# Designs tried in a protein design chat: miniprotein binders against q9ydz1. Part 9

Target 1, 329 residues: q9ydz1
Amino acid sequence: MVQGLPGEFEDYLYRVIASLYRYAERLVVVDYPSSPTRRSIDLIVSLPGSRVVLIKAIYDASLISKKEVEELSAVANSLGVSAVIIAERMGREDLLTGVVYDRYGVNMVNLETFENFVSGREEVYVTRYKDIYTVSISSEKLREKRLEKGLSLGHLAYMLKTSRKSIYEYERGVMSPSVEKAEKLVDILGEEILEPIDILTSPRKPVSKRDFDKPEEALVGEKLLELGFKVSHAKRTVVDLVAGRSGEEGVGSRIMIVVKRSREGRERMMSRIMKGVKMGSILSSSLYAVVNREEKSLIKDIDYTKTIVKDVREFINDVSRGRVEENEE
Below, E stands for the ipSAE of ESMFold2; O stands for the ipSAE of OpenDDE; V2 stands for 0.75 times the mean of E and O plus 0.25 times the DockQ between their complexes.

## First folded at step 3 (miniprotein)

Design g11 (at its last look DockQ between E and O 0.00; V2 from the best seeds 0.00; counts 0 for: pae E 13.8 > 1.5, SAP 72.456 > 70, placed apart)
Fold by OpenDDE base, look of step 4:
Structure g11 (fold): chain B 329 residues (1-329), chain A 101 residues (1-101)
Amino acid sequence: as target 1 above (329 residues)
Amino acid sequence: SDAELLYEFGVALLRLGKFDEAVKVLELAIKIAPDHVDAWYNLAEVYFELGRLEDALREFQIVLSLEPGNPEVLRNIGEALLRMGDTEGAKEYYRRAEELG
């Protein structure tokens, strides 16, 4: 267990925050749970062009669990936002600037690469999956430029010392060339074949495991699924459920739900609600606090004008009647 | 020559992605000039791209007859044979290509 010093985590998060404040329209720090190594989401950032991204920031990405990345991806997918991991290292290896890594289906970059991308300073073309480096090329531009040069698939394959099949697979976008092959392609066909990587791509569709931990979460989650929402359960952030639906007019409804936890004290629930409101403000999301009927008295004093407090039955009835309070922007 | 003009037009059609039309034009070029190596080569390549492996193989063999020492053509024949399921034939042509390359 490489015990990263507790201080390195906080220091790195602050470094990431300080950097992103230069480019972000809005930034929300998600400081829940208190332990950085148990958080799926550290930051929510609104970038120019109405791009919202969930960020996990960790100095050493070897310390992030698969379950945390899966949750980050699932939450982002349900909300219709992007997810990214910002890290400097993967164990003993430093992350290279200008390379997009795959970490459990989420894009991972170092801070410099992310800064360069969001500022428009530098484009990123190189991906790494496992130990394989590939270059992002436009399949259409590759074919176009090949044809402009009057080169057959076979002739270009010969020049690259590869198979015709490989060239054909590049032109179909089913395979990306190695760095070495991409360099040769650029030398022959020009740099216009390169396709910049959008780091803020939507995470790959998580297999929505309907694994709700609690009966109350299951009832709420199942009802939202029935209503056509994408629903994700979250264990490592402020909220317990997130839901999103694409609207007819392109404005998707987003819902975040805090479900009262067994043995959760009033103060802790209030803290989660306040943090959830902060998250909801940047995500243009309604925040619901779902409590048992007996527990509703515990939360009635929460005059949070932006939080809808319901019991499970009231919630189910309200959402069934189409009374999803869309936060009008 | 009329053959060269047809060849150039065939290549232009290839550049436009008009493969079927390019085939017809290159076939005409070859009919006029059976020794036009480049026309045979491009025709073979187009057949290969179209998945017409038997035709591609035949045309590459013609190119090879005109240029016996061309390792690229040998590799192309090998690849065609491999895709047709003739693994042993493919190995032989690849071997020959390596010896010349």
Scores: ipSAE 0.010, ipTM 0.178, lowest interface PAE 10.5, mean pLDDT 83
Fold by ESMFold2, look of step 4:
Structure g11 (fold): chain B 329 residues (1-329), chain A 101 residues (1-101)
Amino acid sequence: as target 1 above (329 residues)
Amino acid sequence: SDAELLYEFGVALLRLGKFDEAVKVLELAIKIAPDHVDAWYNLAEVYFELGRLEDALREFQIVLSLEPGNPEVLRNIGEALLRMGDTEGAKEYYRRAEELG
């Protein structure tokens, strides 16, 4: 793997920000940890319709470890938001415009593709999965148009030079046609069979990351799980735990927690809290700083209107009594 | 609003060290919302990083007029004056910041 030169990570992130800012309602840069190759999230963007997206932005996606992507995915799943990787290359291969790639279950696109999608300029129909390019087709429209044209499964299969089983599987959504077969299908049945890909979908088959490092994290995490939250341990961003829960009629609650780390000094802890406040604001999430009573003096200058400071017992009492707050701004 | 979005973009550019672009974006933000204290503050910081000390001082003074008694701004004014060679002026602003601090 070839790491970028000094400043190359910032240059690409700048390109992403410059491209997207006019389409975003809000954006926040996440710059912790300071190393771009060790953090899971680089940018958070709020798009029209209250769609929040966690973005990993890196020119060459081969430089992202599986651990970073799995954390991005787990955090997005726990918070009920989308995740996307924006990159121009994967090793020696350039990412094609108009194609959605997969990186450990998270959608990956180049910047032009993402900008075209967000602006509404172009729809995306093509996915690369397991080294083949396939086209997103509406199973229902495919069957509908086939029947409208009076074609049996066998007749259509013959016209495409494929098997009857393949047509059946397309119509059941079990298989997607290659680009070549999709072109033939469109020629026969019309473009109505095409189905745009929603790049901003939840990560595929996500799992919660629950490998808590410390007893206090485990106590907090287990209590939140008991209360119906999806919870993830986050090692590669400003916060240590994230949690989310859908409320009645789709109204959700989000909690982000900073736990004092072993041998972490006051300055570093305060820096993480301040950065966590920014994350919480765009995510409409409560931010908790969990410290013991002896350590509260380390947090004297904190803005208590933006951060809730508790020890573990106080935190558990608050959430048990439904005292979770969303950001009001 | 458009001003708030431009402000957030300008802050991101500043944190990334893209100072020339940050100036453009923050100036647009304050054109739309001239009472946006944080936009002026961050514009002043960008000028400070660029070594444009007279511009930085001017913008910090605007921040102080919008939000009097901010010790961080007073310290920044003091630092700008010190770098411009006005040691006595700098001492006065540092003294005022200590009294509020």
Scores: ipSAE 0.000, ipTM 0.311, lowest interface PAE 13.8, mean pLDDT 81
Fold by ESMFold2-Fast, scan of step 3:
Structure g11 (fold): chain B 329 residues (1-329), chain A 101 residues (1-101)
Amino acid sequence: as target 1 above (329 residues)
Amino acid sequence: SDAELLYEFGVALLRLGKFDEAVKVLELAIKIAPDHVDAWYNLAEVYFELGRLEDALREFQIVLSLEPGNPEVLRNIGEALLRMGDTEGAKEYYRRAEELG
């Protein structure tokens, strides 16, 4: 529990789960670490069409820092899955329905916007970056409709009370119009110029977290990088390393790794491994526990059919020979 | 799995205080996966919150049969017995819970 937070904050995750149940094919709750303001990922959902999304759910997005959002982004990027933040507020400002906000390169929407999008009820066309609202348009369709109506760049610019350069930049996709200018464009050229936003696209500013603090993380991470995987470490979720290789030669693979954290006892390590099994299942990822001989005593009750236990040398040898083991069903 | 999806939905309903809906959803999860210990446990908690103490006890006892030796389940059985006025039964389950940890 977090000191002094309103009840709306504590219940919000469950409101999100209850709302998303209708649309999800599979859902995993990530309840580690226990504090929601320190956790990078709250939910993993599988939507129709095999679309997997990592979700950070928090009532007030001002309560999470760049560290949580960058880890969400890094994990999603490394695994080749989507990421989104679902929130109702940013401090004193309420998030508007129908608007996609930018938070360190990750799309942020309110719950109503997310539900409307995944259900197909309402498309999203408006993005907010800093304090600027812009409307998503098809640059190609804008040019086609302008030419179809016999309008030059200058004629359209005059009608919109803007410069020829602005119209040119819209048609190149370099610039998006304000709400006011988009309304005028629709009046002149028709609504076909509007392009709905895919809120479940990959993070715009993908980062890979490779500042490893542990020798085991560095050794296995470096080997995965040599083999063409995208790799990131994680400190604010269940696993310590994630790696993905997107569809090379028809073989895509995802690997998640748990290592013993500093001052971590048996119960906590076992808990992280068990939660990692659930994450691996929804992400179609292999789960490894990379441990030394002494640490193997901490995990003797583990389900070895769902978790692959190796030391560093065994792990490197296996992945080097193309023997990426998947979780058993 | 379908049972796991239903389970997470049932837990969310329970947390939101939608107890009648939580019962229906958790019962469906149990019907699909009768060995899902956590679903039985949360169903017992919903019955407990609804004041349906006999139903709660029945469900907690099923949890014990699937996962013997959980001290939290033993304490929950003790609490339900205490609320029903069975102080002797409650003391026995509290004693068993303390012995385990």
Scores: ipSAE 0.468, ipTM 0.773, lowest interface PAE 2.1, mean pLDDT 85
ESMFold2 (binder alone), look of step 4: mean pLDDT 87; pTM 0.817

Design g12
Fold by ESMFold2-Fast, scan of step 3:
Structure g12 (fold): chain B 329 residues (1-329), chain A 101 residues (1-101)
Amino acid sequence: as target 1 above (329 residues)
Amino acid sequence: SDAEYLYELGVVLLRWGKFDLAVEVLEEAIKIAPDHVDAWYNLAEVYFELGRLEDALREFQIVLSLEPGNPEVLRNIGEALLRMGDTEGAKEYYRRAEELG
């Protein structure tokens, strides 16, 4: 039943899920909080090549707040996974197929572009920043092909009706040509100068969210930071803290933590833990429920093989002794 | 597991009212795990919502065979029978559901 989802959001989210299911090895729907405009992550997908992507899916990207996108970015950065926004428009403007847009440092594409990229049907070469469209080129191949044609920087600049400095900056990779200039470059030097964009990159401007709500969260977060983890708190998704350590230290480097939120009852906390189990599985992350001993009664009937239940002192002791574990499947 | 993944996807699709796709996904889940009672129950719920009452009744009966004594399943069988015009059959299942209470 569709009860509890607004018409404006569930139809598009369904389209995205139905489309992505054809290409994803695994897909987890993050349906907490229940309001789509209040959550930072809608989907987590595992793609061929062991690529895990956090997805925000919304028909109109103008409805995405900076706070939601910053949390998406912070969670992805802390866990060492990719993030993308899938949308069809921004206010009155439709997103063009084949174009990567910037939304607060996170790549944003329409669904057709995402499908074409993941399936290998179409490469992406065009980025839109503010009102300017630019084309991704290989600086090295641009220089190589220019020299093969016997063209000086000035000669190529003249042919493109641009400055010598612009060609120099293209060849240094500090500037990308407009669509018009790129078309002329391809006409002169060949399409080999084009460089496809990986839309599933890490967020460009990740901000770790470390303004913790509770002293217990701060203590846990500080301890994880001391141990070399990247840490962020979260308010707009299932879990309250996420932590990741670079692969240089080996496996078992992702941790997610659920803490009882203010005025939260048993049913809501249990729901978040159950949803956290699904997230932990696709992210290959350990899931902890950090609770007071009195609060342990609130989390009856959980699968303790998939959720590690600790109080704050037990958690700190375990991570200090190197006993952090991945979810065992 | 693959069956659990498909089951969870089916539940999401059911919540969004995408009944035809939910049927397809849930049927795949039960092919992999034919003892997955929740998958059978949700498939029966989809058929019931679609007005496919004979299909719903069949699947609810499978749920009842795997998990006897669930009063909600008995009430749903009764409701399907009532909508099919079997008033006496519906009364019997409602009676059984009340006894289990």
Scores: ipSAE 0.000, ipTM 0.167, lowest interface PAE 19.4, mean pLDDT 81

Design g2
Fold by ESMFold2-Fast, scan of step 3:
Structure g2 (fold): chain B 329 residues (1-329), chain A 101 residues (1-101)
Amino acid sequence: as target 1 above (329 residues)
Amino acid sequence: SDAEELYLQGYELLEEGKFDEAVKVLEEAIKIAPDHVDAWYNLAWVYFLLGRLEDALREFQIVLSLEPGNPEVLFNIGYALLDMGDTEGAKEYYRRAEELG
């Protein structure tokens, strides 16, 4: 650093950005709020095949709380995009390369694992939940290979020093084997039973809290919910509301909304709108600034071709008229 | 030095959000000591904060000419280019910054 101003970016975030630029088609840095431990989203990347990922990047994942991770997950779910946490450690433990960790329903990997996955260099097969490591297997291939070798459920169970019921549950996909049992299964049946993990799956739905900061957010949010959008409130990123209506396979609508936050001055609101334009571009999302007449003076210098400025009534009318049928005929 | 006093005044003005006054004082520091890296960097940073990205890039390039080994300057140039829509230019500067790390 220079002797004057602090930098906007932490060393680890910079390292992640530099690494991902080698593989990403597009990358947007979400540098709001300025404190990394208060941000839910640090990066948005577009990978080959137009796959969009929201990324939280922090060296030690124990430095962020459930609040940051729940917002990351909720925003990703509402927009129908992937989310991942990139970190090197979790408190006292270093993250192992080749292992996917679960943090509040969001996949967490180290940077090396993420790079190996997106570059196609190495596939991931191991998941950790609490203190238990399990190996991803194809239940169908396990059964197929067992039968090809003429092994009964009991015979395979005996060879693995496990129960007949455990083999049955592996073949049903209800249970995944430990690393030790998976190694023995591969020795007996071959590597074809292993199934790569897609680390960029959508997060599990957290328990949603409908806790809006101001009445305008509640009115806008409720209307979007009535129209069949998934809606998430955000306090730890550039925008205040995100909404989406189609799943990963469908054509649909994405909407992001900025409203004036409590005690927020002109410069901060303008900065969030400008950063929201960049987010909208990579997410193929409409960006709205929902403001009252008095608040319009705060945003007079924005690019109106990139930001749709409406009051609450104008917004409700616009989204009501723009409703698309869920199933196209 | 006199230049150092002007630089510190510019830094205080910047901390107070008085960007136009900070620019004037930092320009005075640079006139006295044109090799004062921190003064050039803070001038570039004020332009960046004002959204004057072309001015910021010009001043960051001067910092880079005075201190080629500073990866933060390379990173800031990359970010400004990304902000201007030059994704390929940004990638090149991030690559250069990584090589220094």
Scores: ipSAE 0.000, ipTM 0.257, lowest interface PAE 16.3, mean pLDDT 80

Design g3
Fold by ESMFold2-Fast, scan of step 3:
Structure g3 (fold): chain B 329 residues (1-329), chain A 101 residues (1-101)
Amino acid sequence: as target 1 above (329 residues)
Amino acid sequence: SDAEELWEQGLELLREGKFDEAVKVLEEAIKIAPDHVLAWYNLAFVYLELGRLEDALREFQIVLSLEPGNPYVLFNIGYALLEMGDTEGAKEYYRRAEELG
C-alpha cells in the first residue's frame, strides 16, 4: 500500500476497533476512501439485540466536514440502522466522558463513553448542544413523582428557584434541565426521573437531496423511491447508492449499489465491490453492481454468489417485480 | 451444542461485567470444544478487561494458531501491546490486520 505510513488517524482507529471488538458480535472495517477525513463511515458493528451501527471514528471531529456527517446520517437513515461518531476532541475542546454531543444531527461521544454504554457499566444522561449541558429526564415520571408529592408546577418551580414555565416545558419534553436543576429535581423527586440516553438511535432524517451525479444513478434511485424505498446517494464510502424499506412484520429490504465512478479503473471498482460484499453481509443487504453493457467486462472476475450484476434496465425490471435477491454468506 | 451454549452464556456474562463467572463458563466451553475459536477469543478478552495483559496475549496467540487469517485476533494482539506500552509492536499487528481486509 503506497498510501503513506501509519499516523495519528490510524492509531486512533485501531484503538477504536480493538475496543469495539470486545463488545461487538461482528465488525467490518470500511477503508474506502483511503483518506480518513474524506470517509463518511469507518466501521460497521453488530451489537447484541441485532443492533447495527455505522461508526465514524476520528480523534478530532473538527477535521470532518458537514458533508461526511450528512452522508453518514443519510446512509444510516436509508438502511434503518444507527449511526454514531466516536471522537476525543472537537478542535480545541476535549469531549467529556458521560456527555453526548451533537454533530450535524448525529450523536458524538468519546470512546470511554461508548465503552461504558455498550458494556452497561455507565448510563449516559447528559447532552451538550452548543455550549449548554442538559440532563435527560422522563417527562412522564417527572409529572408522576411531582403529583405523588402533592407539588404544583409553581411549588416545584419555587423549590428549584426557576419559573413555572420551565417545569411545564420539562414535563412536556420540550426542554431538558441544566445539570444544577436536574440535581435539585433528583433531590426532591428521586433518581427515577432520570432517563438514560440511547446513544445508538438513528440520526434525524436529513433533508432528502435528489442530486445524483450520473444518469444511471438517477434512474435507479428514482425507481427505488417510486417503490417506497428510502434512498441515499453516497460518494464518501464503498457504495454509490443505498436503499431501504420496512416490511410487514418489521422485516425490511436493504439494497446497496455500486456504479462505476468517473475515471475509475477496473481494479478500484472491483475493490469497492469486494468491500461492498463485507458491508452487505453485516447489514443483511443485497449488493448490486449496476453497469452499462460496455462495463460488464470490468467485473469479469467477481464472485456472482455475493454480488448481483445487472444493467440499469435489468435492475429496474427486477425491483419492479419485487425480485430483490439477498446476498448470502 | 453444549459448548456453543456455554460460549453464548460466557459472552453474556462478559457483557454484564461478571468476569469470574465468564472465565469459568468459557473454560468449560474450551474443555468440551478446544477448537472453538470464539470461546478462546472471549477468554482472552476477560484477561484483557482484568488488565492481565500477558495472559491475554498468550490466549490470543492460541486463537491466532487456530485461525491465522482472522484480522480481529491481530487487532486485539495490537491493542494488548498498545496497553503494555509497545506502540511499535501494536502498529505492526494493526498493519497485518488491515492487509487481511
Scores: ipSAE 0.000, ipTM 0.175, lowest interface PAE 14.5, mean pLDDT 79

Design g4
Fold by ESMFold2-Fast, scan of step 3:
Structure g4 (fold): chain B 329 residues (1-329), chain A 101 residues (1-101)
Amino acid sequence: as target 1 above (329 residues)
Amino acid sequence: SDAEELYKQGLELLREGKFDEAVKVLEEAIKIAPDHVRAWYNLAYVYFRLGRLEDALREFQIVLSLEPGNPKVLFRIGYALLRMGDTEGAKEYYRRAEELG
């Protein structure tokens, strides 16, 4: 047995990857930056039905801050893809199987819950928010089944030991019952009142902040915003900017951009570009490398069919003229 | 004994984050004791941490030849293949690791 290596963060990531490979049509590992607690995205998976999901995988979700989660959320929202956190605990609390947790507006589940959901073995019905557990129900089915049983709001309230107003709020979809009340509702009305939760929804927080670190990022980002793209800067992943725009008839465009970072050598930028190629492929996104004019011809070992190399002026001119190039293959 | 001392020195360098120095010392340990499985594994792991994925794969394959059917090694080979873009190769190694565990 080979033991004694540091790597509890890598060991959990490996466990998540081994689990996900059975369900994913495609899987890309995002290994930049190298520190797991400073990285906003660990995996990108393509699931059946053309569902693309950005995944943060960490054993203890308390080890990542709001900064990492909000970047995950902003990137997913800008690209029009789903995001989820896969974790086993939150500080000293273990995540329960079958429960969706909220972490800064992003859905968080344990690995078993994720596997059961994507495999279709078990639906998810329970949400936890600020220590409150509630059960997802169909308001329409609840009302339908109550009326079929000949029960008034008051009669059902009496049976559940709750108020008439609570039943009314359940039937309006304004309030969800506790686990105890939901169990009693199922006993009386049948399990058809339960509504499964889609754990792979878009993040709940809109992209609102675009605090660009560099003048080049600001120029590129503002131009994309003027053209109707949702734009996010990124500091905790492979790319520096992401942008997405829904097209008419559902045909959209996605753009990812790598810009030279402060005190970054060419080799580090080339490494990020190469990793960005893999991300662009699974996200069906164009990848741009925005460099100084003098550096454009000196970029080595780049696949120009998968990366579009421009200086800032060329990029702005191309985007302004509606020229968006897709990755070939 | 020389190989074991070099191996221990390599582990201390790994704990200090001195990966390039750890590689050199672990390579010396392996030259003296080519059947030292843990030295091969730690060398492969350092290559993996440095992003030297082809080197890591080669060394992990040597670990498998010395200790066949180690699920942890199969898993790390799969992960290295995924990082290199070989999704189908990675899936096969993950399947093998699961079958053994």
Scores: ipSAE 0.011, ipTM 0.432, lowest interface PAE 9.4, mean pLDDT 82

Design g5
Fold by ESMFold2-Fast, scan of step 3:
Structure g5 (fold): chain B 329 residues (1-329), chain A 101 residues (1-101)
Amino acid sequence: as target 1 above (329 residues)
Amino acid sequence: SDARELYRQGWELLREGKFDEAVKVLEEAIKIAPDHVDAWYLLALVYFKLGRLEDALREFQIVLSLEPGNPRVLFNIGFALLRMGDTEGAKEYYRRAEELG
């Protein structure tokens, strides 16, 4: 090991990448912005079964704030893809293997849990919310197995040393049992009452980000909203706007848009466009650069076969007439 | 030696985010001591942070030639290849790193 060199955040990200390459059909590294604690997305992976996942990977999740997590959630929700946080710690607390944590509506797991889930080695059943651990159960199977064994709500409650109301609420899906109560339920009714958690679900708290910085973003974003797209503004990743909608027979449309940011020079804008091409590829998304006449000179060296260059008027005219370009790889 | 002092300066410049200055002093360190593996590694890391991925890959390969069994260098080569769009090349280097780690 080289002693004392900066790179601790890169070391964990490299470990996550090395783990994921075994399971991912495609993987894109999102290295913008350069600071790991200010990036909302670190990786995008395509898994078997056409599952696309936005990943935030950071050793200690306490180093990212609500702003990063809400943007991850908003981008995932707008594009109709999954999001997950992969981390080992929250400050001084280590994340337990086999447990899904909630962070602002996004599932958070350690790397071992993620590997075990995607490899099919181990299913996940335990969720932590605040300081409470609960076990995922099938309410329908719980009721079925209770009735098959001739047990009343009160009889099962007595056996578990809990209230009749608690069993009733488990069977309604309103409350989940503690680990101790779930172990006793399994002993009495069998493992079939357990329901695996899909850690790669869409964020539970959908966020719409309408905090546009520029009039061009507002004009483009509101037009896409009028046309039935889910739209989010982004400040902590490669692109400035993301949009998605469902087509006929479940076929989706995805659009990503780059606009010039304040204090941004040509090199940075072109870098974001080039990185946006890679993101568009894995997301099956069109990539637009929405620029004024003065800004068009900044992007003359881009690959126009992979990036659609328009001004605001041209973009609104094209999208209003159904001329939205979609990219497929 | 001059080379050790230049290496130390390069490390401090990297920590300060002064990447262009770090490249200059590390290039000088390497000219004085071409066998100083840490100076090659630090230069590769600076190029990597600058997004100069072909330069970074070249310098990491020199580190690998000087220390073939270093898993961290193999991971860094894999990551540089992945950022360049060479997914299959990246997978090969990650596999090699795991075998050594």
Scores: ipSAE 0.012, ipTM 0.412, lowest interface PAE 8.7, mean pLDDT 83

Design g6
Fold by ESMFold2-Fast, scan of step 3:
Structure g6 (fold): chain B 329 residues (1-329), chain A 101 residues (1-101)
Amino acid sequence: as target 1 above (329 residues)
Amino acid sequence: SDAEELYEQGAELFREGKFDEAVKVLEEAIKIAPDHVDAWYALAAVYYWLGRLEDALREFQIVLSLEPGNPEVLFLIGLALLEMGDTEGAKEYYRRAEELG
């Protein structure tokens, strides 16, 4: 076997991929850039129910910075898909099974929690934000069960050794109880008050509008923003721009764009385009290569029907006329 | 041998990003030595890297026919199948790879 060829993964990424064989309908490995600490997305998975998830998989989440996580978040938000970080530790702390952590607005779980969730084996109810653990409850069910048992706010508060105001705030959804208080609530009212957390939600942070670093990307990105797309610039994955727009009756439009990066030779640009084809397929996204005349020589030898090759003006004219579609046969 | 030299040349072309040339040279190596497992694996891996999943799958199957029970190849076949949306095929190859490794 030839050393340095595809299929060489970090041990942890291999474990995550192996896990996904059991649950995924489709999976694409994003292995660009090659360094896992500089890569914002490692996997794209399609789960039952047409649910598409961008996955960052790294053993120690402290090895990736805010820039990698924010790009993961921005790409997911622009495309209207979910994102999750799968990790075993964050610096000095091991991630606990059954707990969802917040990392710059993206849900982070360990692999066991992810497997338990997607298999339906165990649901997640506990969140960790900074040093605080809280339990997800249904405010409506809490109030319903309290009233069914004939308990006043004060009576339940007394039983829990908490304030009447705390019970009121739980029932309004303004506050979540600690693990200790939630255990007592379940003992009194039943486990039906617990509300499972969907760990595969869209990221909570808004997409940044100021990410462009090349004039061509700025022109294309500004036009897409003007047309109502959510746009994100990417530097730590296969593509340079991603854009998404909600359509009527649940039909949307997704665009991914590759441009030549500074000091990039033929081999890296072609690799990104080829990998972008795979990403476009699982994301139901159009893939554009926006190139000038000289840059066309970098991609001329590969006939790939899924990549739409345009210059900046051709691209702007296409999107202005509402022509945003995947390339046909 | 000539086939070994072509195999080494193909691997080097791949590292240089000359993917089409790598494929041609590796195809010539396997034409001269059809039992050269490493050349078949390299060709399959290049196709997988390029996103040519059906080509990759075909060539990986040839590797398995020459060297049955290679867990790395079984895993990569499963990965290519899952990438194409063949979940049942992927699960079977993953199971086989896990049992061997």
Scores: ipSAE 0.329, ipTM 0.702, lowest interface PAE 4.1, mean pLDDT 83

